# VHH binders against Citrate synthase (ctsA): the designs that were tried, part 57

Target 1, 373 residues: Citrate synthase (ctsA), of Heyndrickxia coagulans (Weizmannia coagulans) (p27660)
Amino acid sequence: MVNTNQFIPGLEGVIASETKISFLDTVNSEIVIKGYDLLALSKTKGYLDIVHLLLEGTIPNEAEKQHLEETLKQEYDVPDEIIQVLSLLPKTAHPMDALRTGVSVLASFDTELLNREHSTNLKRAYQLLGKIPNIVANSYHILHSEEPVQPLQDLSYSANFLYMITGKKPTELEEKIFDRSLVLYSEHELPNSTFTARVIASTLSDLYGALTGAVASLKGHLHGGANEAVMEMLQDAQTVEGFKHLLHDKLSKKEKIMGFGHRVYMKKMDPRAAMMKEALKELSAVNGDDLLLQMCEAGEQIMREEKGLFPNLDYYAAPVYWKLGIPIPLYTPIFFSSRTVGLCAHVMEQHENNRIFRPRVLYTGARNLRVED
Key: E = the ipSAE of ESMFold2; O = the ipSAE of OpenDDE; V2 = 0.75 times the mean of E and O plus 0.25 times the DockQ between their complexes.

## First folded at step 24 (VHH; framework vhh_7b2m_4)

Design u8 (from t3 with S108T D110E; at its last fold request DockQ between E and O 0.01; V2 from the best seeds 0.00; counts 0 for: pae E 3.9 > 2, off the site)
Fold by OpenDDE, fold request of step 25:
Structure u8 (fold): chain B 373 residues (1-373), chain A 122 residues (1-122)
Amino acid sequence: as target 1 above (373 residues)
Amino acid sequence: EVQLVESGGGLVQAGGSLRLSCAASGFTFSTNAVTWYRQAPGKQRVVVASITSGGYTYYSNSVKGRFTISRDNAKNTVYLQMNSLKPEDTAVYYCATRYTTWSPGEYTFESWGQGTQVTVSS
C-alpha cells in the first residue's frame, strides 16, 4: 500500500495516471508510444504516422496516411478573429503567450464545446493539429508586424508548417529534418504539460482548456524552454572557445546547463539528440558552416567530462532549428505543436476514463487565527 | 473474429445510383476508420473513399462530388452512396479496416470484406 500520507515533492516517481498511450521505460531505455519504441519509429515513420498511431491506434498504410493528410489540410485555416486577437497583443509578447491565447480563443468557435464524446474530441484533435501550426507561425509574423502567411495545400503537413514559419518553401532535406523533429517531440509519457492537461481535463473541462493549460506549463523555462536556452547560449558564445568558456563559467557558478540530462537516457546521449546531431551535420554541410556543430560538440565533451551528462533532444534540436531559419522564440511553440497529438490523446483518454485529480497538502501555515470583532 | 460484409452492389445504368453497405463485426467499430476500395478488371485495387473514426472523409479524385461515404456506429455499418455512376466505376468494391489487439504486445491487423460487384452499363 503506497503510503498516501507521504509528501512527495514534485510528485517525483508518483504514478498519477493509467494510460495506453506512452511509457518511459527507464529500464530498457525506451520511449514507448502505443507499444512502439519512438526511436525505432522515427527511423522510418513521419509525423503523420505518429498522429495516426496516437489518434487512430494504428500505424497507417499509404492510403490512410493520404487520407489523414487531406483531413488535416482541411483544417489549416483559422478564423479571422484569431488573427485579429493576435494582432491586439503587444509586440513584446512572447509567441508562447500568443499561442496560449490563440488556443484559448479556438474554444469559442466550437459549437459543440460541451460534447466530450470520443468522435467529437477526435475531430477537435484534427482541427487543432491543423490550426496550431498556423497560430504558431503567424503569431511570430504578427508580433513582428509582418503579414500573416497563408498555408499551402500542395505541401506536406511538415513542409507547410516550416513554410509558414520561414516564408520559403523548404528543401526536401529541410522538410525531412523538420518532420523528424516533430516526430521526436510528439510524445513523452507524462511531462508537466501533459499532466496539466489531464488535470484540467479531469474536471471534464474541454480539450481547448486542457491544451491552453498545457501551453502555459510548457512555457516554463524548466519545461519547454530548454531549446531556446541552448540557442541563446550558443548565440552568446559565438565561437567554440567562447562556448567552452561560457560552460566552464556556468559550471563554476553551479548554474544549470540547459540541453543536458534526460529521464530515460541517463548513461548515454539521448538517441533523439543523436538524430538531430546528424541533421545538424547535414545542414552544416549544405551551407558550408559547421560552427554550431563544432560548438555543440565541444559543449558535449565538456559536459560529459565535467558532469557526466549527455545531450538531450533540445541540445541539438536548437541549432538545427537555427539552421532551418526558425527564430528562437518559436522553438518552444513548435515543440508544443508537435506535442499536440499526444496531448489530445491524453485528454481524450482522460475524458473516457475520468477521475478528477484532487491531491492533498502538507499544511505548513498558521492555525487558530481569529478575526477580532 | 473481425468480419466485414459488403452489400448493395449490382447492375445499374450510367447516371444511376447505388448504395453500398459495409457491415462490421468482431471489433470496436467506432474507434476505427473504414475504407472503400475498388478493383476493376485488369487493374490494381485503388482507394475510393475513407471515413475516420472521427467522421472525416476522403475521396479519390475520380469519385469526388459523386460518392458519399458515411458511417453509423450504432449499426456498425459504413455506407457508400454512389451517384452519377459511370461505366468506369465498374469494379468489385471492398471495404477494409485496420485494428490493433494486445496479445502480449500490440499487433496491427487489416481485414477485408469479400467484395461486392458493381457494374455500370453504358
Scores: ipSAE 0.032, ipTM 0.475, lowest interface PAE 3.6, mean pLDDT 92
Fold by ESMFold2, look of step 24:
Structure u8 (fold): chain B 373 residues (1-373), chain A 122 residues (1-122)
Amino acid sequence: as target 1 above (373 residues)
Amino acid sequence: EVQLVESGGGLVQAGGSLRLSCAASGFTFSTNAVTWYRQAPGKQRVVVASITSGGYTYYSNSVKGRFTISRDNAKNTVYLQMNSLKPEDTAVYYCATRYTTWSPGEYTFESWGQGTQVTVSS
């Protein structure tokens, strides 16, 4: 007979994959990336260091990092056809739908689409890393009836990405902070979007299709958008007293409040959130407006005192992105762009040691009904 | 009316010290960050130091270790203690505060002082 203990709704807690890429170590309170603690990496390394680590297996030396940067710069531009396709979307299209469409179109320009050799997939990963920031930034501009912003070859990877979003060259401080956010979002074990990418890859489908599915998964309100939700609460509240009122109202109604709690950092502030809080302090001091900092500190205190909950990365990343000039609708697309390297690593790993995912169902419907002639 | 008044400028020999004050009326500093800027002849106005409402400080690299910003919320005043002054510190010094516009990355300047001249002689 069917063992109902084998039915695990939502696959909660199921160990679905073997990986050398990352895991969430709840015992030692670490997010492990290729053997390193992500927090330790984020203190001294930039996003291109993470890209090299995840795709090439090592933290790069200076020559390797320079070569990687040059490789990515060659890939900043997108085919004109992607801009044309995005321009045909109604202006009411969701930003993640535009991103999904743009990523999907890239497959049509790959002349070796069926080739899953390591070297070919690695080239695709670098192409995607170069092009996705352009698609993210410029899909937003197109949907808002703004002119596309062309990449600048003399800017670093992260500076160019922020430049394409805002239309302004970032300061050194803004670049550093944005780059760090990309490091902190880059990889997180097996969330729904990474699992979706591996499921698609397990059929031996292509990297673009896997990423297209990952975008679709990340659009889902139960997966992506916590940082957007945090900033929406702050914007709705407008003031420190407004935010205190908003949080107390939500607590009285027992509503879930985005930006608090994490599987790894359950009993303390997420150290990544602490890094973004320091970034918010720096940005607030430099631009002379610390209202968001005051609001966030008040909210942190309320949640600690009322629920024993602590900020996660999204709580402080959201106001940092606001201070960087990033529109709220781009928070999830930027998250995806950061996660691109992790998704590529996972798809490549899946292709190179593959078993197709083929689950079954617990059938609960009627049986043996008769079909009359 | 929001008013900011800088004071404490003057002529000083290199290596000397000055203490600038930024006094506010028409609002309470306790809810605002305050930033000191300076403008040398023929140059753009640049950030020198800033202090948030909670007391977090920022210094440009050119003054770090020599200048100290502080606030006294009871007096609605922000201070800039300038030590080890160099001729390159010669400028008009301004204080400013900003307000949130609720547009990403934007703010509105609500008030600037008229500035105070600091001249450092060799």
Scores: ipSAE 0.315, ipTM 0.696, lowest interface PAE 3.1, mean pLDDT 89
ESMFold2 (binder alone), look of step 24: mean pLDDT 79; pTM 0.786
OpenDDE, look of step 24: ipSAE 0.029; ipTM 0.482
ESMFold2, fold request of step 25: ipSAE 0.193, 0.147, 0.236; ipTM 0.617, 0.621, 0.642
ESMFold2 (binder alone), fold request of step 25: mean pLDDT 79, 80, 80; pTM 0.785, 0.792, 0.790
OpenDDE, fold request of step 25: ipSAE 0.017, 0.006; ipTM 0.395, 0.298

